VHH binders against q9y6x5. Designs and how they scored, part 331

Target 1, 379 residues: q9y6x5
Amino acid sequence: LPPKLLLVSFDGFRADYLKNYEFPHLQNFIKEGVLVEHVKNVFITKTFPNHYSIVTGLYEESHGIVANSMYDAVTKKHFSDSNDKDPFWWNEAVPIWVTNQLQENRSSAAAMWPGTDVPIHDTISSYFMNYNSSVSFEERLNNITMWLNNSNPPVTFATLYWEEPDASGHKYGPEDKENMSRVLKKIDDLIGDLVQRLKMLGLWENLNVIITSDHGMTQCSQDRLINLDSCIDHSYYTLIDLSPVAAILPKINRTEVYNKLKNCSPHMNVYLKEDIPNRFYYQHNDRIQPIILVADEGWTIVLNESSQKLGDHGYDNSLPSMHPFLAAHGPAFHKGYKHSTINIVDIYPMMCHILGLKPHPNNGTFGHTKCLLVDQWCI

## First folded at step 14 (VHH)

Design wf23 (framework vhh_5j56_2)
Fold by ESMFold2-Fast, scan of step 14:
Structure wf23 (fold): chain B 379 residues (1-379), chain A 127 residues (1-127)
Amino acid sequence: as target 1 above (379 residues)
Amino acid sequence: QVQLVESGGGLVQPGGSLRLSCVASGFTFSGSDFHAIGWFRQAPGKEREGLSDISGSSEGFTSYSDSVKGRFTISRDNAKNTVYLQMNSLKPEDTAVYYCAAGEYIRGSDHWTYDYWGQGTQVTVSS
C-alpha cells in the first residue's frame, strides 16, 4: 500500500571519499539507483543542525537547532550533546516522522537519528531507541528491519544513524589514508550488510533507501590554532560554543567585545549577528548569539591550550570539504542516474513526495531533486 | 563504577623493554566502535602526552603518537578486559608516569573524551 522509506546517515562522510577510496558495496547500490555527488549542507556544518535540516527542510535559523551547543538567555537553558532531550529545543519545526505519524495508518521508526528520542509537538517516533553509542550497527539495523516488517500501523518512514566516519575523522584526520581506508572499508561492509539483510527479509525490492550524511571533514593541525585568550579576557563574555564557530554572549557592551575580537587573527572572521552573510541563512533566531566567530578551514579556536584534534567540521558550507553525498535505491528512484549537486534542505520535500505527505513550509526546492525520481519529468 | 588499574612499571636500562597492563572493571569496551582504551604519560614539568589507543570494535583499530610509533605496541585481551602496552627500545626520555584512560565518542561531541583514568604506574629508564 503506502510507499516506504529508510533514511540512513553515516555521520561525517565527505563526498570526495567516494573518489579516493573503493566502495564495492556502495557502488553496487548506486549502479541500480541514483547518486548525488555533492550535497550542499546548511551553516553551521555540524551534526545536530544538519540532521534536523534533512528531516525538516529548513535552515538552522528556522528550525532552531543552530549548533551542537546552545544557550537561551530567557529560560537559562543549555543544549549540548549530553543534554539534548528537552523538547523546548526541537519544537520550532515539525520533522518528517511527526508529519508521517499524523497521516492515517502510518508509523515511524528510528535508530538514533538526532531528535527521534525526544517528543516534538507531543509526538515521538512510534518505535525508537534512546541514544547510546555502545549499541552496534547490527543491533540498530535489526531493530529497524523488525519494525519495518512487524508494525501496525505499518512503519512507512524509518531512520538509521551511525557515528562513523565522523568519530575517526576527528581522531585521525581525513588525510590519514591508512586509518581512513580501514574505517571506510568497514562502512562499505556495513552497507553490504544492510542490503543483504533487506534482501533476506524480502524488503529490498519495495523499500526506498536513501544513504546520505550531514557534513564532511577537513584536516586540522596544532600549527593552525587561534588562541581566543590572547584577544579578550574571560570576564568580558560568556562562551556558548567554541570551535570552529564560536558563539559569544557579551557581559559588557557588544561593540567593545567586537572591537577586541575583530583583528585578533587573520584566520577568523568576526561577525555582529546582523552582519552575518545572508548566504549562511544564520541570523533570524534568538539562539544565535550576538557575536559569531568563524574560523577559516582547518583552523581551530582554543582557550590557551593545544588541540590534538586532527579533523573537524562546522566551517563555511561553501567549502567542498564540508559536503556529503546522497545515494538512493528503490521503486521511486531511477537506475544508474548521476546528479551533480542538491541542497541538503531539498531532501525533505523529495521524501515527502515519495511518502505522499504534504510538506510543511520549507526552504527546499522540489525541482532540484525531480531528475532522481521515476514519476517526474527531467529537463 | 568504572575503574582502571595500571601495572607493569619499574626501572629499566636504556634499550630495555617493559609491558604495561591496564585492567578495566565496572565496564567492558569490547564490541563498541565508540569506546577506546588509551595510554598517556606525564613527566615532571611536562604536559600530559597521548601515546596510543585501541578501539573496542571487533577490528581493534589502533593509533600511535609519532614519539612511540614503531617502538610501542598496544594490544587487548577481551576475555580479561585488559589492554597492554608493549614498550621496546626504551629511552631515558620515556621516563614518566604512565596512565591508562577510557575514551568515548558520542554524536555531536566532535572529539573523543577520556573521562575515566587510572592512578598511573611509574616507568624509569636509567641513563
Scores: ipSAE 0.801, ipTM 0.908, lowest interface PAE 0.6, mean pLDDT 92

Design wf24 (framework vhh_5j56_2)
Fold by ESMFold2-Fast, scan of step 14:
Parts: sequence; structure tokens; C-alpha cells
Structure wf24 (fold): chain B 379 residues (1-379), chain A 127 residues (1-127)
Amino acid sequence: as target 1 above (379 residues)
Amino acid sequence: QVQLVESGGGLVQPGGSLRLSCVASGFTFSGSDFTAIGWFRQAPGKEREGLSDISGSSEGFTSYSDSVKGRFTISRDNAKNTVYLQMNSLKPEDTAVYYCAAGEYIRGSDHWTYDYWGQGTQVTVSS
């Protein structure tokens, strides 16, 4: 009876893959649903920041997950990757599953979405799986569909996360047509499995499904390296994050560190925290370090070593290579509608509307997603 | 507990063939999309080079570097937890110590980490 929503993320799914490869199952999904061709993500264009922006509607400076590796100067705490489950890092925002559980008597379910295995404001997803990359897509899907059908209070919001095509994008690079075509075909087959499973269980006609991603991928090369050790001795600073956005904590005068870095490479921009471009919305948080370095697209910052990465992300969010897409199907969505672009922070207020939830204050604009929805006017 | 053992190296003439074997114990790679066994080599005075890998997924996706593509073939025997590298049309520049390594994709680190390495097996291609 209440509206239900399944939010699916395929990590690192660059929007223009849809134009360069065939996706018969995804195309059938879109034919009877909606497609947003480009989603402008938040800076920095990394996994944890953007996954948390999708479910909070906030820029990184506001939700506090400002990178995949962080240091908080006030508390002296360190965060690295999926290993840190300290609620401290996640408590600067309220994600949609928490709102869903606290407004009206509803349940949430989660298969591996970043943050769902952490209690946030003393609330954890009603049903969840601890992050484990060894768990198959099939097992994640089986758990989510079981929880959608068999829970009391009813599961009205569910998430499903898969690490591809990000893993292969890093290993092979997005321009490796042979390897990427195999990976993307497998993802399309997984989308086919998802739709088939929902149809077999009688969920398909009454469930809203969003398929999206957190960022894209760009080609890297051993010919495009910035050796930070050639710029500055490591005794002058502590490195909090490296590439393609380096987070620098000075051990000496900040101006001296800045002066050693600012002219070192034509392929990176060096910013004092207060000089970070306003368009990034990446300044007002204690976890953002005093100096950041932003590499140009396809350039990798290294410490006197070669890089094995053939693909990477984290670059300027204005770059189309960093943009994912959004596809959706279900009773809330029009059929056969294509939209050019939305901001990734706009997804949260749209999802709140679909679920009948009052959104927490956020940076998204509901008007940007109006044309996707059947219960809204789009003249 | 995790052990990788390479075998099959030796001296071979240019144009010859060798098959390397990598036996893994204490490491389960079959059935996971985010595990792999890869072959690497290192010649004296040069950096380590990745050559080929095979995924732990049911499909067993394979990849090859440009330097060996068309000459080397990677394969697996899941029952023996063994990965093979068939090397054909060997050249003097293929002379190196060959290593197998087991690794996985780590979310958030944005790369594949190969934390378990064999001791290596010497391949020498000369007349």
C-alpha cells in the first residue's frame, strides 16, 4: 500500500558508456521509464562522498564525508575507506533511510550502500548487510527482494550497491573496449536479472526503481604523472589524501608549503582552503585540509613511483567523464521520457517526495526533477 | 596461511614454449568477482610489469598486457586452485623472474591490491 522505492547503484558507471555500448536490458527498462542522460555529481567525484550526497541531498562540506580518506583536525581522528565504522564521520547529515524509519512506522533495507552498516544518529537500516565485496549480486538481490516482500513494518526504502564497473574501470581504463565491453555486458545482464526477479515476485508493477551511479571514469597513463616528491620534501607536510585531489596538512608555515607547491606542475591547481572555487562547494568543513591540490583530468599525483591505474575519478565535477546517469521505472515515473541533466543532490528531495517523507534541509531543488514524475506538472 | 607457489620456469631457446603454474592455498578466489590471480615479471634493473590476470568470477574474465597479447594464455583449474600461464613464441626480452600474485579490489582505495605473492620462478630465453 505505501509507496516503495529501490535505489540501485553501479559504482563508476560513466554516462557516455550508454552511447558507446549496447545495453538491451537497460534500454528496455528506460523505454518504459525515464532516463536522465547526465547527473552532475558533487566535488570531489569519489565513491563515499557521492553515495552520501545521493541519500542526503547535501554537498560534501555539509554532510562531512569529504573524501575516501579524511583527517579531522579538531578531534584528531583519521578515516580511511570502508574500514572506518565510527558514527562520528557520518553524523553531520541524516540519510534518507533514517528519515524513512523515523517518520511514520516504516522499515528500510540495505545491501552494501555506503553508510548503511553504521548507526547514524543512533539509527541503523532496519535490515542490512555488513559490507563484504565477496557477496554476489545475486545474494544481495535475494536479500533485498525478501525484505521488500516479508517485512513488518513494511520496507518502503531499499538500496542495492554493486562495485562494477568501477573496479574494472580502474584496472583496464574506460578506453579498453575489449575488457569494458565484457564488464558492461555483464552489468546489463545483472539489470535483466533484477527486472526478471522483481516480475517473478509480483513486485515490478508497484515498485519504483532508480538505477544510478556516483561518478564516471577517465583514462590515465604512465605518461601523465605528477611526482609530488619533486615539488616538496615529505618532512614539510602530512599527506591526508593523494590522487587526483591531494589533501595537504602542513607541518611548517602554510604559506611556505603553498609556495613550494604552487608552480611545481602545469597539470595541477594548488588552492589554499579559502581560495577553493565556490562552485565546488568544498570549503566549509574541518575535514577539508589547509591546502588541496587538484590534478587535471587524466593526471595522477604520485610519490616518486609509477602508477598502475589505467582509470581514475575524483576530478573536477564539471567534466562530463565524471558524470553518471540516472534511469528510473515505476508508478511515480513517466514512461519513455528523456531528460538532459540534474544535480546529484536533487535525487534526495525527489525520493522523499515519492515516499511521502518530509526532507531534512538540503541543497537539492525538487523543481529540477519535476518532469520525471507523473503527479507533477511539466508544461 | 596464504601461500602461492610458482613452478615451470627454466631455460628455453628463442621461439620455444613454457607453461608456468601457480598453486594457491589458504586463499579462495573462485566465485568472487572482486578477486583475481595475476602474473607479473621483473627483469634485473627494471620495474615489475603486470602481464595477465584471471578473475575469480564464474566467467573467469582474462586480460593481457600488449607485450604478451597473442603469445601468452592464462587459464585456471578451480578444483586444484591453480592458475597457468602458457607462454609461446618466447623472445630474449621475456627473460625475467615471473611471479604470481593473489589480490582483490578494495572499495574506496580505487585500485586492486595484490597482497599475496609467490617467491618467483626464473625464465631465461637464450640460445
Scores: ipSAE 0.721, ipTM 0.869, lowest interface PAE 0.9, mean pLDDT 92

Design wf25 (framework vhh_5j56_2)
Fold by ESMFold2-Fast, scan of step 14:
Structure wf25 (fold): chain B 379 residues (1-379), chain A 127 residues (1-127)
Amino acid sequence: as target 1 above (379 residues)
Amino acid sequence: QVQLVESGGGLVQPGGSLRLSCVASGFTFSGTDFYAIGWFRQAPGKEREGLSDISGSSEGFTSYSDSVKGRFTISRDNAKNTVYLQMNSLKPEDTAVYYCAAGEYIRGSDHWTYDYWGQGTQVTVSS
């Protein structure tokens, strides 16, 4: 009886892929639903930060997942993929599955969405899978649909995460049309399987489904490297994160480190923490390091070595190459409506509205998503 | 315990052919979208060079470096849990120790990580 929502992420799905490749299953989904052509993500344009922004409606400086690799100077803790299950890193915000479970005696279900295998404010997703890259899309889908149909209290919010096209985007680069067309066709087939599974189980007509992503992808090259070792000696700093946004913790005077870096490359901006552009909303958190380096689109920061990456993300969030899309279908959404742009932080208050939840204070603006929804007046 | 064992190396004349084999044990890579088996080589005094890889996905996505594309072909035999590198039109500059490695992609890593390596097999192209 209560409204239900399935939130699906295909990691690294650049919005521009929709115009350059054919997606028959996704286009059928959009035809009977809504499409937001560009989602302006948060800075830095990385997996963990943007996935957490989708489910909290907060900028990274506010929710505390400020990178895929972080250091907290107060506690001396280090965050990486191998230790992302420490609740400490996730406790600066309340994600939607926690709100869903606490406000209405409802259940949440999760297949691999970042943070869902972590107890956050002593609340873990009611049903979840521990992260394991070897688990197939089919198994993730089977678990989600089983939980949507066979739960008490009912599962009203479910998440499904898939690592493509990010994995292939990094390996082949987004300009490799041969390999990317094969990868994207497989994703479209997975979307077709998702829709057919929901139809077979009688879920399709009453379930709201959002298909989105955390960021895009841009082409990298061996001709576009910034060698940090040519700028500054390793003895002067601790490296917290490298590329394309380097997080620098000085071991000597901060001004000396800054002066060694500031004019080293024309393809890198160097910021003292207090000088980071306000438009990034990337300043007010202890996990943001004293000096941040931001590479220009397609440039890779390296330590006296070549890079194997042919694609990357993390760059300036104003870049269209960094933008994902959002498509949605279900009883809450109009049919055949197209919208140009929303902010990624706007997804959270929209989802709270669909589920009848009171949102925690957030950086999203509900008015930006009103035109997508059948129960709202569009200006 | 993941193990990779290379075989098929040896001495060959320029223009000749060799087929390298990589037998994987301790896991089944076939059917795993975010696993790959790659071939690498290292000549004395040079950096290790990536040559080719094949994904564990059902599609078996393949890649090749520019230095070997058109001359080398990667393939797999899922029943034997084995990956092959067919090397044709061999040149003296192909002389190196050839390594098989198992790679994995995990969310947020931003790169494929090759953590498991074979012992290597020597390929010598004599002119």
Scores: ipSAE 0.784, ipTM 0.896, lowest interface PAE 0.7, mean pLDDT 92

Design wf26 (framework vhh_5j56_2)
Fold by ESMFold2-Fast, scan of step 14:
Structure wf26 (fold): chain B 379 residues (1-379), chain A 127 residues (1-127)
Amino acid sequence: as target 1 above (379 residues)
Amino acid sequence: QVQLVESGGGLVQPGGSLRLSCVASGFTFSGDDFYAIGWFRQAPGKEREGLSDISGSSEGFTSYSDSVKGRFTISRDNAKNTVYLQMNSLKPEDTAVYYCAAGEYIRGSDHWTYDYWGQGTQVTVSS
C-alpha cells in the first residue's frame, strides 16, 4: 500500500496542557503511537510563520512568512489578513503538498491549513477548502476523509487545521482552568471523533496521523502593558506589526528611532535588524523590518489603549510556554515511544521520509526524529 | 444583512433586577465555534466595557468580567436566535447603555473582533 499521511493542527496547543488536563482519547492515540513532549517552534511564535515552517522545514527568514502582518520593503506590498491570497507571500518556499503533487502521481487534500488555498509555484492543493472559520470541525473532517478514500490519483498527503485552543487561549488566558478545561475536553472529543471516523472508513490501520500545533500560549494582563506612544511619536515611524513583536519601519534616521525606543521599557528588548540574536534565525529577509521590538513573556505592546487579550503568543521561542507537542500514530511510527524534544523544522524531512518524497533543502535534521520511526535505527 | 436588536432596559432601584434580550437576524450563530454574542456597556464619559459573552458552539461557553461575575448571567435560546443577560443585584455604577455585539475569531488574528453592534438599550439604576 502506498504511504498516506494526515497532518492535524490544533492551533495554540501548549505542550504542558497535556500534563495539566485529562485527554483520554489523545492518551489512547499516544499509547499505540509516539509522543514528542516539546516541539521547539521558530521565531516569531505566530500562527502563519510556524504553520509554514511545519510544511517547508524552513526558518521564517528563509520561507518568507515572517509574521501574521508583513511589509515587503522591496516591492512595497502589505500582508495583514488571513484572506491575503497573493502567491507573492508564499513563493519563497515549496510546501510539502506541492512537492507531493509534483514528484509522484499523487494528490493532496487540505482543510484550512494556512497556505493551502493559495497557488504556490502555480500549484494548489488538489482538494482544498477556502478558509472560513464558520466551517465546523466535522465538515472539515468529512471532506478530508472523503478525499482520502475517494481520489484518483490517490490523496497521500492531507492536512486538517482547527483554530482551538488558540481562540479560547486568547480570550480566557491559559491560566483560566475552568474555561480551558472545557475547551480542551472538546478538543479531546474531536480527536476521538477523528479516530472513530478513520476506523469506520477502514483508513485507520494504513494511515499515518500526526497531531501537532504551531505554538503555545502565555497569560497576559492589563497590568503588563507597554505603551509605545509613551516611547515615540507616530510621525517617526510606520508600524508593520505590533505585539508581542513590534515591526518598526522608520520614517526618519533609523538610529534616531532606535534611540527613542531602546530604553523606553524594562520589559521590551529593542533590536536593530543586524543585532537580532542569531539563535532566532530572524534576520535575512526583506520582510523583517529595520527595528524589531520583542516584549518579555506576558507583556503586551499597545498604542495608548487597553488590551482585552488575556492570552498571547509570538514571544521568544526558547520559552516553554511557546512550545507545542507532537503525537503520531500509524504504520511508520513506533508504539508507546516517548521523546523529549524536536525542532518544528524537523517535522518536514520526517514527513518527506514517510511519504517517500525527496525533501527540498531545509533547516530540519532527520536524525532528530529517527527514534519515532520503525524503519530507522534508534540509539 | 446582520442585525442585532436589544430590549429590556429601563429604570430600576439599587438591588433590583433586569433581563436584557438580544435578537439576532440575518444570521444563525448557534453551531459556530468561532462566533460569539457579547454584552458590552458604556457609561457617559467612559470607555466601552466588555461584560459577558456566549459562544455559538454546541456547549455555549460563557465568560464574565470581574465587575459582573456572580451578579449577571448570560444565556441563549437557539430556537429564537436570542441571547439574554440576566442582571441581578444592580448597583448605581451599572447605569449605562448596554449593547449586544456579534464577535468572530479567525486564524492569525490573535483576538476576537466584534464587528456587528446593536443600537443599545439604556439601563438606569437610581432611587
Scores: ipSAE 0.790, ipTM 0.896, lowest interface PAE 0.7, mean pLDDT 92

Design wf27 (framework vhh_5j56_2)
Fold by ESMFold2-Fast, scan of step 14:
Structure wf27 (fold): chain B 379 residues (1-379), chain A 127 residues (1-127)
Amino acid sequence: as target 1 above (379 residues)
Amino acid sequence: QVQLVESGGGLVQPGGSLRLSCVASGFTFSGRDFYAIGWFRQAPGKEREGLSDISGSSEGFTSYSDSVKGRFTISRDNAKNTVYLQMNSLKPEDTAVYYCAAGEYIRGSDHWTYDYWGQGTQVTVSS
């Protein structure tokens, strides 16, 4: 039988939520599977970049989705959460579903994972749902399980995306224990529904399932604002992305804009593109703007106004608050094994191994995930 | 088209109660996790203040601002596509125009957006 994999993302699921709340269904999943306690994501710690890193194994500078809001100066194109369908933005890498479909006699299925409703290198997921926030988790699950069970050629790689706990993390902040406990309990119940559905359909014992996330969440406050308008006038630059990583396109000399910004706040680092720290792997792409501002954890960059965000992400990827987790179950995985940390780019070569695919060149290290897999030596 | 219509405002004495209604038409929020209907108010000379919201999810998750927590209760009637705000122990400082608004969250937006607003209903708390 060909190996099958379902990759599930709960957006914005901070790793330490597992320590602060009870997850009976997720704990049952982990008991007979594996848990990676922390996944070190890529910079910037945003939804579109990290979701694409999971499925390509590449840093953002290499796969080209460098932010949730992007501008390309050569083509004059704009990318945003409401304008993400142009293949131009996605074509700098080959995601795993494209490689999976180019293998003889294999299909892919997708319930709203970023990029799956876009033709990439002229290949779109064999079965997919166009992004629509109105569609319930149950409807996404119904479609994905139908496709896993009733497709020819067989679906061997499937993805399922859910916007929580990110949506509530932004609205309430991660320190709102009352609201976050309710949201996280619902997510645990959805995990229970997922497992029950797979068991009922006879898929559970032969399907590899990965549950992960793209980033975490940190608490923001009206007391932690950086007013960019206090340092520079709007006439000097075009703003491509704002917070907590601002992407600045100068309308005048770059050095003049840099000099106006460099002392704006003690809670923000200002970088010329070539001075961005090497550890971020966030420099070698035309979509990265000439000046990048990076706010300290919990600080919000604003334009002479209050912020409505009580939680946010996008911050330095070394911060534990920005880290998600990874849990997995299935024939490829050990049972009852706990691992401390992996890099988010390591997920891609591991998934390629499970599916028997040859990975494209990538930034992941297969050795980092060996201890999770039954067919590998962990010495 | 999406329409929100508020009703139930009026004059009430301090310590009194009012129930506001918000009827949504042109869309269904019930059963949609990333849709919410919220109540906002604008007092004379102040910014618009968020008071309470209720999600379209089956659970109907609710939130309240500190200024109204314990005094106001939000609820919904899915069959009527209507959201209610039960206001108890009203104070003169609760005098404002009250608005309902429809909010949505989409992946990667990093915030909830309220693009559809009702016309408002006046609440006056005075002796």
Scores: ipSAE 0.768, ipTM 0.904, lowest interface PAE 0.6, mean pLDDT 92

Design wf28 (framework vhh_5j56_2)
Fold by ESMFold2-Fast, scan of step 14:
Structure wf28 (fold): chain B 379 residues (1-379), chain A 127 residues (1-127)
Amino acid sequence: as target 1 above (379 residues)
Amino acid sequence: QVQLVESGGGLVQPGGSLRLSCVASGFTFSASDFYAIGWFRQAPGKEREGLSDISGSSEGFTSYSDSVKGRFTISRDNAKNTVYLQMNSLKPEDTAVYYCAAGEYIRGSDHWTYDYWGQGTQVTVSS
């Protein structure tokens, strides 16, 4: 029978939460599986970019989802609505569910993973839910498990997405131990429900399950604001994305805009597109704007206003606060193994190996995940 | 069509108490973990200030700004689709128009958006 994989994302689950809070259900999952303590995500450390990197194995400049708000200089299209289902934005890469359906003639299922409700290269996930934040975790789980048991061709790749702890991380900040402990306890209980459901349905022993996230979270403050209106008049540029990475499209000479911004704040770096650090792999795409501003950790870029946001992400991907974790259980994975770090782009070729799929060209290195897998020799 | 109606404002002396109510219609705020009702205020010539919010989740997660923490308490009655703000130890600086607003979190938004606002209720703290 073909291998099966369920990929679960809890948005904004900072790796350090595992050390600062108790997760009895997640720890039981890890005890009989594997834990990667830190996953180094792609820059910018945002939801849509990193979720697409997980399922394509590509840096943002290669897969084209370069931010949660984008402008394409060649076509003049703007991604400004979170419900924009224009395939144009997603077509620069082939996500794993498309490969799964086309290469092996298998089915895929999705509960709200970014991109799964969009036809990409004329292929949409065989079973999917349109994004709706009002749909409970229980309903998402019920649909995924139903599809895993009742599909022809069989569902071999399934995804499940939940917006917490990102939503609460933004509202309360990661340093609010009282509220974050309650949110994280609820997430752990949801993980317990997931495992129990899979056991009751006879799926647990033969299903590979990955629990991961797209990024972490850092504490913000009204004392750490960068007011762009103090730097430059809004008539000089069009703002494509704001914080903590601002995407600036100049309306005048680019060098003039750059000079007005360059020394405005000691707490942000200002880059011409060609000067963006190579380590970010954030340069070679028409959706990356001519000038990018990168705020220092915990600093928020604003337009002459206060920010109510107490937590944020999008910062430099070298920051440990931006890193999620990865836990996995199933027949493909070792039991009781702990690994320190992988790159988020490494997840895709590992998943392709588990499913027996030929990966599309990607930026991941299979060797980085070999030690997690029972059929591989890592020394 | 989301509507919010505030009530309970009025004139009170320093050190007094008021209880504000916010009745929501056109949506059920307790229907989603990613819904919230927030309380905001605005005094003449000042920026609108967030004070407190409560989530639609079963846990009813709450937050408070530093200016009102320990003095104001937010609570909910799900059966009445109503959120309350209990204001104690009121100060002259608390004089403002108080607004409730409906908030939602959507994946990738990176912030809670408050798109629907009540008309406001005046609170005046004066001797």
Scores: ipSAE 0.781, ipTM 0.898, lowest interface PAE 0.7, mean pLDDT 92

Design wf29 (framework vhh_5j56_2)
Fold by ESMFold2-Fast, scan of step 14:
Structure wf29 (fold): chain B 379 residues (1-379), chain A 127 residues (1-127)
Amino acid sequence: as target 1 above (379 residues)
Amino acid sequence: QVQLVESGGGLVQPGGSLRLSCVASGFTFSSSDFYAIGWFRQAPGKEREGLSDISGSSEGFTSYSDSVKGRFTISRDNAKNTVYLQMNSLKPEDTAVYYCAAGEYIRGSDHWTYDYWGQGTQVTVSS
């Protein structure tokens, strides 16, 4: 029987939550599996970009989902959370569920992972749910486990996505220990439900399970606002994305817009597209705007308004607060092994190896994850 | 079409109590972990302030602003699709129009939006 993999994401699960809160179910999972303490995500540290990087192994400039709000200057199309179903936005890469179905006579299943309700290169997961936040974790889990039992052709790759702790991280901020402890306890209970369901159905012993996230969360404040309206008048530019990375499309000369912005706040960096730091790998795509503003950690860019956010993400990917973790269990993984850090793009070639797939060209390095795997020699 | 109807406002003496009700129609707020009903108030010449909210999750996660924490309690009756705000130890500075609003978390927008608002109910704390 071919190897099977379930990839689970809890959106916005900051790595150091594992140090500051108790996770009895997750700790039991890790005890008989592996833990990567920090996953260095891609820039911008946002939901759609990083979820697509996990399943393609590519930087955002290469896979084309460069933000949660995008504009393509060539086609004049706009992307937002309400418009995520146009294949145009997703077609610059081949995600693993497509590769799984095209290289092998195998099926893929998906519960709400970003991009899985979109036909990409005319291919969609054999089993999927259209994104709907009203669908409970239990219903998503019930569908995924039902589909994993389908054997003709077998579902060998499945994804499961949950919006917490991101939703509560934004609302309460990651430093609200009282509220975050309740939210994180619920997530740990959901992990317990997941493991119990897989055991009850006889799937647990032969299934590889990865639990990870796309980014972390940092504390924000009404005392840390950058008012963009104090820098430049709205008539000079079109705003494509606001905070904490603002994407600016000039309506006048680019240099004039840049000069109005470059010294406006000591708490943001202003880049012409060609001057964006190479370490971000965030330059070579038409959806990256001519001017990018990057706020310092915990600072929020606003348009002459207050912000209700007590937590946010999207900041510099070198910041530990932006990093998620990765935990895994199953026949492919060692038991009781802890690793310090991998890059989020390394997850894709590791998953391809587990499934016996030939990876598409990607930015990940298989060597970074080989110590997690029983069939590899760790040096 | 989402509709929210507040009731229970009125005149009360300092130290008194009132219970506000918010009836939702056009959606079932308890059907999603990512729905919430919030209570807000606005006094004349003041900015609107958030007071409390309750999530649609099975746990019914609650939050309170510092100005009302310990005095106000939010609760829900899922069968009636109704959210309550129990207001105790009322003070003259609690005098305001009280609004309920329906909010939701939108993946990708990175915040909770309160797009549907009731008409408001007047609370007056005075001798």
Scores: ipSAE 0.730, ipTM 0.858, lowest interface PAE 0.9, mean pLDDT 92

